# VHH binders against q9lnl0, part 1

No score or structure here was measured in a lab: all are predicted.

Target 1, 290 residues: q9lnl0
Amino acid sequence: QLRHGFYEGTCPPAESIVGRVVFNHWDRNRTVTAALLRMQFHDCVVKGCDASLLIDPTTERPSEKSVGRNAGVRGFEIIDEAKKELELVCPKTVSCADIVTIATRDSIALAGGPKFKVRTGRRDGLRSNPSDVKLLGPTVSVATSIKAFKSIGFNVSTMVALIGGGHTVGVAHCSLFQDRIKDPKMDSKLRAKLKKSCRGPNDPSVFMDQNTPFRVDNEIYRQMIQQRAILRIDDNLIRDGSTRSIVSDFAYNNKLFKESFAEAMQKMGEIGVLTGDSGEIRTNCRAFNN
Positions, changes and structure headers below are counted from each chain's first letter, unless a header gives other numbers; Kabat numbers aren't used for antibody chains.
F, E and O stand for the ipSAE by ESMFold2-Fast, ESMFold2 and OpenDDE, each averaged over both directions (binder to target, target to binder). V2 = 0.75 x the mean of E and O + 0.25 x the DockQ between their complexes.
[cut] marks letters that were taken out.

## First folded at step 1 (VHH)

Design b1 (framework vhh_7b18_3)
Fold by ESMFold2-Fast, scan of step 1:
Structure b1 (fold): chain B 290 residues (1-290), chain A 120 residues (1-120)
Amino acid sequence: as target 1 above (290 residues)
Amino acid sequence: QVQLVETGGGLVQPGGSLRLSCAASGFTFSSYAMGWARQVPGKGLEWVSYISSGGSTEYQDSVKGRFTISRDNAKSTVYLQMNSLKPEDTAVYYCAKDYSDWYGSEFDYWGQGTQVTVSS
């Protein structure tokens, strides 16, 4: 069972060690928050928050990393560093799944987002199959998104908080939003600017939030209102009758967004978790125990 | 220790130009968005311009086409080129780490600002 203070008796410095490792990486590279948000999202929505995403493929077994949609996931070295330090002080105690959740929470706070507590006690999964990866693309309809999020227990408001909150930091490669560049409904000056930026080789990237690309705040929702959303799914949120009012509420109330996003992140971190004696405590986050 | 030092303000005639500079220290400059805000007499603090770490720019409507924001990551400096200055541009200009939105003010700025006065 997940609980606050799970490691108080078994590894008292667990959260402080993770926080220090995350701070050191974030202090050198502000994109760490976007990286960890993407990592936790891609892990939790695929068979639960069990660190299945962290498993490296082998010649005999592909993993979730083998799927093209996960090729851009990064920050694995941050989880590795935290795990290495935790194994020195508290052997075989802190799960990789808990490290991902704690690290993501701390990176959100560092980027100006909400501060919140998480429950811990997750155990690491014993599977990482490419066929289990069913992630939404950037062009999906709001109806498709609502159905997918409902299947994992999220209501419409929580979905809007997670999609926008997850996209308020980070970048999108030009190949992911060609439909938006061709859309006359996109802000015309931004569209012209993106057409120039996307002419370069090697699939260049742009910030999803053009104003505060390194801050976890409500600016992404204001960009949606201004017809400046980079991804189709983000633009769909302001245009769809089922989500428009929620986008507006978040765009004009940063405190409401931060509270909603914190609650959404707490709930996301508890999807399909393994506890008790299910799963394992990996020694290496990138490999199953023997 | 984070420091932002603004320079380049002064008195100028209507229609003239000024270039403001902001020298930054105490943080990894290339990783942060930067902006300019101004304290306009009688109107309070207002956002002027924003530049992301990657060079994406935004401007307040009243300065679009007249002002240009740019950055030099090698020099840890952000600039504001102000052309076709109007009496209404008279203000104290502040360099801000992490931009504030155009719907209000959520500014952290560390410099003392630099005074820009358009003579009439």
Scores: ipSAE 0.000, ipTM 0.109, lowest interface PAE 19.0, mean pLDDT 85

Design b10 (framework vhh_7b18_3)
Fold by ESMFold2-Fast, scan of step 1:
Structure b10 (fold): chain B 290 residues (1-290), chain A 120 residues (1-120)
Amino acid sequence: as target 1 above (290 residues)
Amino acid sequence: QVQLVETGGGLVQPGGSLRLSCAASGFTFSSYGMGWARQVPGKGLEWVSYIYSGGSTEYQDSVKGRFTISRDNAKSTVYLQMNSLKPEDTAVYYCARGLYRSSWGYFDYWGQGTQVTVSS
């Protein structure tokens, strides 16, 4: 069973060690929050929060890292560093799945987002298959998003908090939003700016939140209302009748957004978890135990 | 403008073979990874195969050993050789460009698809 303070008796410094490692990386690079949010989301929506995403492919078997949607996931070295320190202090005790959850929570707080507690006691999965990866793209409709989130137990409000909240930080490459640059409904001044930014080679990137790109706050929802959402999936939330009022609520009430996002992240971190005797405690987050 | 045009679909009997081609234009083809995905009737879009800019390949478990992806950079074309076709391979097959030059990333451009029907 997941509980608060799971490691109090078995590894009392567990959360502080993870927090320090995350802070050291974030202090050098503010994009760590975006990286860890993406990592946890991509892990949790594929067979649950079991750290299956962390498994490296081998010559004889691909892993979830082998699929296109996961090629851009980064920050694995942060999880590795936390795990290495934890194994020195508390051998075979703290799961990689718990490290991902704690690291993501702490990175949200560092970026000015909500501070919240998470339950721990996750165990690591024994499977990482490319065929299990089912992720939403940058252009999907609200109906597609609602169906996907409902399939994992989330209501529409939680979905809006997770999609928008996850995009309050981080970048999108220009190739992901060419449909938006061509959309006359996008703010014309921003559209002109993006057309200039997207010139040249190497698929340049832009911040998804044009105003507070390193803060977890409600600004992304305000951008949606102003027709300034970079990705179609975000723009669709303000245009669709089933999500429009929720976007407005978050855009005009940062406290409500932060509370809703915290609850959404807690719930996200608990989907499909392995506890008790299920799974394992990996000694290396990138490989199954033998 | 980026364009991807699939050809080579059609009707084939179980156990048969088809070769799909995807002609790409509007970008430096050799710098991008390319992939194939399919939409089976009643199901969502699923990834089938990928070829990196460097030539390395990956396959979905259900097609491994039966399908082969390849590329011809001089012709800006990616191919999918499909052998030992099964009724469950019936789908619309889409060609897609990988977002990052050296890896998968998200697929950012898609062709219009070509229908493959495996039936006797």
Scores: ipSAE 0.000, ipTM 0.101, lowest interface PAE 20.3, mean pLDDT 86

Design b11 (framework vhh_7b18_3)
Fold by ESMFold2-Fast, scan of step 1:
Structure b11 (fold): chain B 290 residues (1-290), chain A 123 residues (1-123)
Amino acid sequence: as target 1 above (290 residues)
Amino acid sequence: QVQLVETGGGLVQPGGSLRLSCAASGFTFSSYAMGWARQVPGKGLEWVSYIYSGGSTEYQDSVKGRFTISRDNAKSTVYLQMNSLKPEDTAVYYCARELYDILTGYSDEFDYWGQGTQVTVSS
């Protein structure tokens, strides 16, 4: 089973090594937090958090990377670097699945989000088959989002924490929110600013959190209340009766948001995990040991 | 159901031209950026060109000035006009739609791919 301190006896420096690698990448590129959040989410919703997403396709075998919805996952080199160093000090000990979870946790803290512990003891999966994982578009309804998150075991409150927490540290291209620019209910000053920013070529991007774009904090929920949400899904969260009270709670209580987001991330990292004698400990996160 | 259906591949001699088309369905085409990527024999998948929803374009350096990407939102179709073709342009060409993830938002990445169309440049 998963437990805190799983590697205390077998690889004591495991978490510090992962944390140092993540810090070095994040220090050069603040988008690492968004990248690792995406990687963990896409890994965990397909057959559990078993690092099946990391497997490269071969001549004889397609992998989860072979499906279009995973083509955009990035940050694999961060996981590779951590694994390479861990194999030098603790051969065949730390799973790729645990590295993904630890790396994502540390990247959230670096961005000013909650600091939290994760349980470890995941083992790596023995399969990586193309799978049809539903991906939601920028204009989806709250009802559609609730159904999608429920299908992977997340309740409404957890969904609101995950969506807001994910959107605090990223950008959106203008093509994703044309419906918002046309919406008279959007804050008029922001709408005018976005019309100007989105004028011209190359589909420019804007920060999803207009006030604190590099911090994982509750500001995105405050922006939702002020009619300043960039994406339609974010605006829908404050307008829909099933989510508006949760948005308000997070908007007025950053501590509550951070605690809820930490719990949501802990829950996400524990979906369908392999432990004990199941799976394997890969020596290369991109290939099965065979 | 999102579908991307490609046509227009074939065999051409060096210096020749081809026009690839990709018919899209199952989503609001005008709201998404679209791209072309290729699988070159002996190499991995590499992007070729990209067209934003507003019509602006970007190109890989090796095809700049030779290839032109365009879109027709009324027909939900993206095109790749390939001129002055070289043997090194031989590849399977894929049409792709930009990725959107509700957790992390937008990235410059693709979530749906066409079946691919073979382009062979050989004398």
Scores: ipSAE 0.013, ipTM 0.330, lowest interface PAE 8.1, mean pLDDT 84

Design b2 (framework vhh_7b18_3)
Fold by ESMFold2-Fast, scan of step 1:
Structure b2 (fold): chain B 290 residues (1-290), chain A 120 residues (1-120)
Amino acid sequence: as target 1 above (290 residues)
Amino acid sequence: QVQLVETGGGLVQPGGSLRLSCAASGFTFSDYYMGWARQVPGKGLEWVSYIYSGGSTEYQDSVKGRFTISRDNAKSTVYLQMNSLKPEDTAVYYCARDLEWYGDTPFDYWGQGTQVTVSS
């Protein structure tokens, strides 16, 4: 079972070590928060928060990293560095799955988002199959999104907090929002800016939050209200009757957003977790122990 | 809104030096990776150097040890010090901003470019 202070008796410096590694990376590169948010979300919604995403493919065995939807996931070296230090101090004690959750939690706080506690005691999965990867695309309808989030135990409000909170930092490549560039309902000045930005080679990227791209705050919801959402999925949230009032609530109350996002992140980090004797404690986050 | 303005290009002989400057405006400069890319006549666009928001640097192998990238966040300016210039360094040099290092990075904004000609 997950609990607060799980490592107090077995590896007392566990959370401090993870926090220091994350701070060192974030201090040099503000995009670390966006990277870790995407990593945790892509891990947790695929067979639970079991660090299956971290497994490298081999010539004999593909992994979740083999799927195109995961090609942009980054920050694996941050998890590796934390794990290397933890294995030196507390061999085979702290799971990779817990490191991902702690690292993401700390990176949110560093970026000005909510500070919150997480329960630990996750164990690492023994499976990483491309066929298990089913992730929402940037163009899905609100109805499709509600159905998908409901299937993993989330209500509409938690869904809006996770989608917006995840997109308040980070980038989207131009190939993901061509439908928005063609949409006359998008803010005309932003639309013109994106048309110019997307002329570059190698599928250029743009910030999903055009005003505060490195802060975990409610600005993404304010962008939605102003018809400035980059992704169709974000724009759909303000236009659909099922979600519109929630978007407005978050846009006008940053404290409410932060509280809701913290609760959503705590719940997301507990999806389908392995505890007790299930799974394993990897010694290398990128490979199974056998 | 977003502007990148390069200066410092020109004509030099092999073995010479040039210092390129790029003045940035319209965004929070300190939050971005900055880079230099060049277009060699008759060839494609290639990245030259990258500087992270925190100051760490990366270089293409062909310029490593000869070029130095630096930044001044207070002045919102990125620099490229080019030493031991070779004829093959002849190109239009572009200042560019990016969020992430990808190797041959897809920059999201480019300057107008500045011509560097190395003639023997």
Scores: ipSAE 0.000, ipTM 0.119, lowest interface PAE 16.0, mean pLDDT 86

Design b3 (framework vhh_7b18_3)
Fold by ESMFold2-Fast, scan of step 1:
Structure b3 (fold): chain B 290 residues (1-290), chain A 119 residues (1-119)
Amino acid sequence: as target 1 above (290 residues)
Amino acid sequence: QVQLVETGGGLVQPGGSLRLSCAASGFTFSNYAMGWARQVPGKGLEWVSYISSGGSTEYQDSVKGRFTISRDNAKSTVYLQMNSLKPEDTAVYYCATEGYDFLSEYDYWGQGTQVTVSS
């Protein structure tokens, strides 16, 4: 069972060790928050928050990392470093799945987002199959998003908090938003700027939040209202009647957004978790114990 | 390519002031957040301040109220105004940006500028 203070008796420094490792990486690279948010979301919506995403493919067996939509997931070395330190202090005690959840929470706070507690006690999964990966694309409709999020237990409000909040930091590669560059409804000055930014080789990237790209705040919702959302999935939230009022609420009330995002992140971190005697405690987050 | 060039460091007495400048080139400056970090002798690297593309600012607690970060998008320059300097502010100060492109998804740090606060 997930509990606050799960490691108080078995590994008292667990959260402080993770927090220090995350801070050291974030202090050098503000994109760490975006990387960890993407990592946790991609892990949790695929067979639950069981760290299945962390498993490296082998020449004999592909993993979730083999799927093209996970090619851009990064920050695995942060999880590895935290795990290595935790194994020295508390062998076979702290799961990789808990490290991902704690690391993501701490990175949100570092980026100016909400501070919140998470329950721990997750165990690591025993499978990582490419066929299990079902993720929303950058162009899906609100109806498709609502159906997908409902299937994992989220209402419309928490969906809007997760989609927008997850995109308030980080980058999108130009190949993911060509439909927006061609959309006359996009802010014309931003559209012209993006056309120039995206003309280069190597699928260049741009910040999803054009104003506060390293802060977890409500600015992304203000950008949606101003027709400045980079991804179609974000732009759709302001244009659809089922989500428009929620976008407006968040755009005009940062405290409400932060509270909603914290609750959404807590709930996301608890999707399909393994506890008790299910799964395992990996010694290497990138490989099964057997 | 991406270049960050820091200037403005030097020797100053406790209580004095310095203004650091970071001239950026090789990317669309107005799209990117900029920050300052410092290498303090004996402590390692620590973050000092950050400014978003839209002008929102954040500061490490130890410099809050004494340091001010600002940017001039027309000059592709970020500044750090340092007031009420203390001996513990002695460090090499680095300018940083990030999220350059698909091949360069990492922090780009400048060469640094030395600040020494000594009586």
Scores: ipSAE 0.000, ipTM 0.135, lowest interface PAE 15.1, mean pLDDT 84

Design b4 (framework vhh_7b18_3)
Fold by ESMFold2-Fast, scan of step 1:
Parts: C-alpha cells; sequence; structure tokens
Structure b4 (fold): chain B 290 residues (1-290), chain A 120 residues (1-120)
C-alpha cells in the first residue's frame, strides 16, 4: 500500500534527488510545471498512476504516446534524469510512477502553489495501449465532468479544484477552443485578441491563464468570473449552478483554493495504483523490463 | 444499439474531392466525440480526424489542410470533406463513436465502412 516515508529505509534521498532535478529544469524553463501537471493527469486517469504514459512505442507495439491527445505531453527527459540518478544510488527501488508524482508535486510548489506531502509505494504498469486512453475533452458539460470524476472517486468540489487548478498554468492550442472564439459571451476584447492569434498556421497556442500564466494560484477562477476562460470546460464551471459557488469561493480565497488543490492532487496521484508485488520497478521509464 | 452508417465513398481521380457522411443512432449524439479512421487492405486501422462534442477538431498530419471534419447535431451526422485526394488515401473509411469523455483518436464503436479509391 501507499504510505508517507515509503523510501525512508530503502532510498532515503529519493525525494530530494527528484526535487533537485525538477528545480534545475524549472529554473531554466518555467513551463515545466504545466508539462508535469499534464503528464500526471494523462497518466493517472488512464489505467491509474502506473507510468504507462512514459512507454515509448516500438515497431512491434504502439503505446499511449501514439494517440493524438498525448502528442503534446512533454517533460519525459526530466523523469529520465531523475530515474538515472536514482538507479545509481538505489538500484531497482524507486518506481517511475512515484517519480512522476513527486516531480509534479515539487513543480507545483516551485510555481507558487501549495506545498504538500504525497504517499509513495507505486509500482510501474506492464501495459501501455492506445485503446486505453480515455481523456475528458475541453468542451464537455459540467454534468459530463461530474459523472466522469465521480466514476474515479472525486466529489464536485475536488473536481473544480482539479480542473481549474490544472489550468492555472500552461497553454491551449487554438483547435481546442474554436467554440469559445465563436461565443459572444466571451470577453469581447479577449475574443478579438484570440481571433487574431489563431489566424496563423500550425495551430498556435495561448496561455490558459491570461494574467498569471506561470503561477499556480486562484487567478484562473477570477478569469472565469470575468468571462475570460479560454476553454469551454472552464467557462462551464462558472455558468453551471452546481459549480458556480465553488468557483466563487476559490476566486475570493486563494488559501482555500491551495488547500483544495493539494487535496485534489494527492487524491489524483492515488488513482488505480499498483503496489506490493503488482507491476514492476522499471530500470528505464520508457521501456518495460522484459 | 449504436448504429453508424457511412455513405459517400467511391472512385475519384487524384486531386479530386469526396464528402463522406455518417448517420448515427442509438445514443445521445451531442454528448459524444466522433471520428474517422481508415484501413488499407492488409494493414491496421489508422485514425484520420476527430471532432469533440463542442466542435473542436484534430487531424492526422498526412491529411491536415486537405480534409475537414464537421458535425450536424440536429441531424446526428458527422462529415469528412476530403480535398486534393492522393492515391495513398485509398482505403476503407470508418465512422467511429468516441467514448463519452474522449478528446482523442480512441473509439469504442465503428460503422461498417465505405470504400474510397483514388486512381487514374
Amino acid sequence: as target 1 above (290 residues)
Amino acid sequence: QVQLVETGGGLVQPGGSLRLSCAASGFTFDDYAMGWARQVPGKGLEWVSYINSGGSTEYQDSVKGRFTISRDNAKSTVYLQMNSLKPEDTAVYYCAKGYEYLWSDSFDYWGQGTQVTVSS
């Protein structure tokens, strides 16, 4: 089972090594937090937090990386670097799945978000199939989101913290929000700006949080209230009666948001985990041991 | 009882155009992402294009700029407009229903397919 201090006896420097590697990458590129948040979300909601997302496709076997929605996932080199150092210090001890969870946690703190503890003891999955990728889209209704998150154990408040919190940093490509550009309810000045930005070739991207794009804070909820949400899924949260009060609570209380987001991230990192003798401890996060 | 019925396939010369249609029934069409996949005889399925419930789209690199996916929720129909067709586009094209929450090339139901042949 997962516990706090899982590696205290087997690899005491595990979390500090991951934290140092993450800091070095974040110091060079502040978008690392957005990259790792997306990586953990895409891993955990597909067959649990088992690092199946990290597996490279081969000529014999496609992987989750082969699907279109995962083409934009990045930061694999950060996980590789942490794993390489951990294998030198503590061979065959720290799972890739735990590295992803620890790295994401530390990147949130670096970006001004909450500092929180995570339980560890995950083991790595033995499967990575394109057909297993089931991700919530940027235009789904609140009712659809509530149903989806409830199916994996989240209540409405935790869902609002996770959706909005995950979008406090990072970018969205223009193809993901064409419905918002056409929506006259979007802030008119922002809508005009986005129409101009999205005229170019190669599916340009824009920051999801227009004011504090590199900080994990409650600003995204304030943007929702101002009709400035980039993605429909975010805009829907302020328009729906079941979520509107939660959006308002987070918009006016950053401390409450940070506490709720930390709880949401802890819960997300524990979805469908493999422990004990299930799965394996990969020696290379991008390949199965056999 | 999900039903997906493709129409609009046929023979066309290189550089020509075709519009595929897929009539869907047996589910709440508006709630689901829809897509198109294709299969060359003797090879595996490859996805072509995807449209989510809100109308946002994604394309395989080889068809970007040439193909356009669209949907008509009132008619429970998804379309694939294919322009500047190449011989390598020759395949059986399948309409596909995504999972309720999908924004990806993953599908849980397929139609029977429609043949597209691009030759001189």
Scores: ipSAE 0.000, ipTM 0.176, lowest interface PAE 14.4, mean pLDDT 86

Design b5 (framework vhh_7b18_3)
Fold by ESMFold2-Fast, scan of step 1:
Structure b5 (fold): chain B 290 residues (1-290), chain A 120 residues (1-120)
Amino acid sequence: as target 1 above (290 residues)
Amino acid sequence: QVQLVETGGGLVQPGGSLRLSCAASGFTFSSYWMGWARQVPGKGLEWVSYISTGGSTEYQDSVKGRFTISRDNAKSTVYLQMNSLKPEDTAVYYCAREFDSYYGEGLDYWGQGTQVTVSS
């Protein structure tokens, strides 16, 4: 069972060690928050928060890293560094799955997002199969998103907090939003800027939040209202009757957004977790013990 | 600050081989998935191959069994060994670093690329 203070008796410095490692990486590179948000989401929505995403493929054993949807996932070295330090002080005690959850939480706070507590006691999964990877694309409809999030236990409000909240930081490549550049409903000044930025080869990237690209705040929802959302999945949230009022609520009230995003992240971190005697405690987050 | 420099392109006859190299700087190379994409005349940008931080690889169907991607973390370099080259492989080849995006897939395309021409 997950609980607060799970490591208080077995590894008292667990969370402080993870927090320090995350701070050191974030201090050098503000994009760490975007990287860890993507990592946790891609791990948790595929067979639960069991760190299956962290497994390196081998010649004879593909892994979740083998699929194109995960090609852009990064930050594995942050998890590795935290795990290495934890194994020195508390051998075979702290799961890679807990490290991902703690690291993502701390990176959100560093980027100006909400501060919140997480329960721990996750154990690491024994499988990492490409066929298990089912992720939403940048152009899906609200109806498709609602069905997908409902299938993993999330209501519409939590979905809006996760989709928008996850896009408050990070970039999108021009190839992912050509449909938006062609959309006359997009803010005309931004549309003109993106048409210029996206000319030629090499698939350049743009910030998903054009105003506060390194802060976890409600600005992305304000941009949705202003018809400035970069990805279709975000733009769809302001256009659809089932989500429009929630977008407006978050855009108007940053405190409400932060509280809702914190609760959503806590719930996401608890999807399909392995506890007790299930799974294992890996010694190397990138490989099964045997 | 990120820089990727592609070398090794050239003119080759069908059935020939070339080895492309990409020297990376300005980031922690060992922490990123790397790949190759190509700009094919009339087709636009096409993904060719990925290599993970752990060394696992993926290939576009048209190059499977002919191309081999590899990396040397000590040298911050990624390679593409191209064997049994076909006229259809004629393109500008770009070294790429993984996307820095919460929603998306593929790689950031950096550098000037290197021209590969397969012709008699």
Scores: ipSAE 0.000, ipTM 0.146, lowest interface PAE 13.1, mean pLDDT 85

Design b6 (framework vhh_7b18_3)
Fold by ESMFold2-Fast, scan of step 1:
Structure b6 (fold): chain B 290 residues (1-290), chain A 119 residues (1-119)
Amino acid sequence: as target 1 above (290 residues)
Amino acid sequence: QVQLVETGGGLVQPGGSLRLSCAASGFTFSSYDMGWARQVPGKGLEWVSYIYSGGSTEYQDSVKGRFTISRDNAKSTVYLQMNSLKPEDTAVYYCAKSDLYWGEPYDYWGQGTQVTVSS
């Protein structure tokens, strides 16, 4: 069972150690928040928040890292550093899955997003299969998104907070938004800029938030209203009757967005978790114990 | 090992100009996108400009028309020419390296260089 203060008796400095490691990486590179948000989301929506995403493939055993959608996931060395320090002070105690959740929470606060508590007590998974990786694409309809998020316990409001909130930081590669570049309903100045940027070699990227690309704030929702959303999945949120009012509410009320995003992140971190005697406590986040 | 060293910061009057330089080493410079971001005192990081390996450029709206990013692949150096400087441009400016294939625009950061615009 997940609970607040899970490590109070077994590893009192657990969250402080993770927070310091995250701060040191973030202080050097502000894109750490985008990296950790993507890592946690890709882990949690695939068989639960069990750190299965962290497993390295071997010559005979592919892992979730082997699929194309996960090729851009980064920040594994941050989790490794936190785990190494935790193993020195509290051997075989703090799961990699909990480190991912704590690290992501702390990186959101560093980027100006909400501060919130998380429950801990996750255990690490025993599988990492490419065939389990099922992720929504950047062009899916709102109806498809609602159905997918409902299947993992999200209502429409928390879905809008998570999709938009997760895109307040980070980038999208040009191959992921060619449909937007061709869309005359996109802001014409931005569309012209993106057409030019996307002529470069090796699938260039652009910031998803054009104004505050390193802050977790409600700016992305204001950009949706202005026809400036980079990804179709984000643009669809302002155009669909099921989500339009929620986008508007977040665009004009940053406090409401932060509260909703905190709730969405807490809920996401609790998807399909292993607790008690299920799973294991890995000693190396990139490899199963054995 | 990736190393980025920024120079060229300093104190300048409003309306003045500065040219920042970032000397890069430890990677094949011509193959990577480069950029500049700034840390305003008491606030978060704000991206300023981006230059693709192919030479195309992007700018934050607040600096567009005033700042120009460029690169010299032979010298493994990226530059930021800053004209018509305003007090609100006061910040620590960071050079950053991007991974061209699957990473985010900024994977590695330099130590920064201070720019102060004051009378």
Scores: ipSAE 0.000, ipTM 0.125, lowest interface PAE 16.9, mean pLDDT 86

Design b7 (framework vhh_7b18_3)
Fold by ESMFold2-Fast, scan of step 1:
Structure b7 (fold): chain B 290 residues (1-290), chain A 120 residues (1-120)
Amino acid sequence: as target 1 above (290 residues)
Amino acid sequence: QVQLVETGGGLVQPGGSLRLSCAASGFTFSEYGMGWARQVPGKGLEWVSYITSGGSTEYQDSVKGRFTISRDNAKSTVYLQMNSLKPEDTAVYYCARGFSEDYYTLPDYWGQGTQVTVSS
């Protein structure tokens, strides 16, 4: 069972070690929060928060990393560094799955998002299969998003908090939002700016939150209201009757957004977790113990 | 030595069809998602379609119902069947490894591109 203070007796410095490693990386590169948010989401919605995403493919066996949608996941070296330090102090004690959850929580707080506690006691999975990867894309309809999130136990409000909250930081490549650039409903000044930015070679990227790209705050919802959402999936939230009022609530109440996002992140971090005798405690987050 | 080689482009009348092929080499093809993007000269890239290693497909709204992506792992080839072509489909089409509609994913290898021109 997951609980608060799971490592208090077995590895008292566990959370502080993870937090220090995350801070050191974040201090050098503010995009760490975006990287870790994506990592946790991609891990948790695929067979639960069991660190299956971290497994490297071998010549004989592909892994979740082999799927194109995971090609852009980054920050594995942050998890590796935390794990290396934890193995020196507390051998075979702290799971990779818990490290991902703690690291993501701490990176949100560093970026000005909500501060919240997480329960720990996850164990690492024994499976990482490309065929298990099922993720939403940037153009999906609200109906598709609602169905997907409902299938993993999330209501509409939690879905809006996760989709928007996850996009408060990070970038989108121009190839992923050409439909928005062609949309006359998009803010005309932003549309002109994006047309210019996206003329370059090598599929340039732009910040999803045009105003506060390194802060986890409600600005992304304000951008949605102003027809300034970069991705279609975000723009759809303000245009659909089932989500419009929730977007408005978050846009005008940052405290409500932060509380909702914290609860959503806590719930997401507990999807399909392995505890007790299930799974293992990996010694290397990128490989099964045997 | 990753290589992606596109073929099948050309000139076609509005309402016509073309099938693009992308032959891949230098990696274990079955382990990677593959996709297609297109670009009008002087404008940004637009993703067209994506197929996962497991066979799941996604399409840009403007091509949904007209284009079909598929793969043949034995031949290390990804295909784009384009039906009911419109003048606005005129572009250079690029095959890419690791392509997806996910905002964090950037293809790590691209082909040279193949020109598709839809006009009379």
Scores: ipSAE 0.006, ipTM 0.284, lowest interface PAE 10.2, mean pLDDT 87

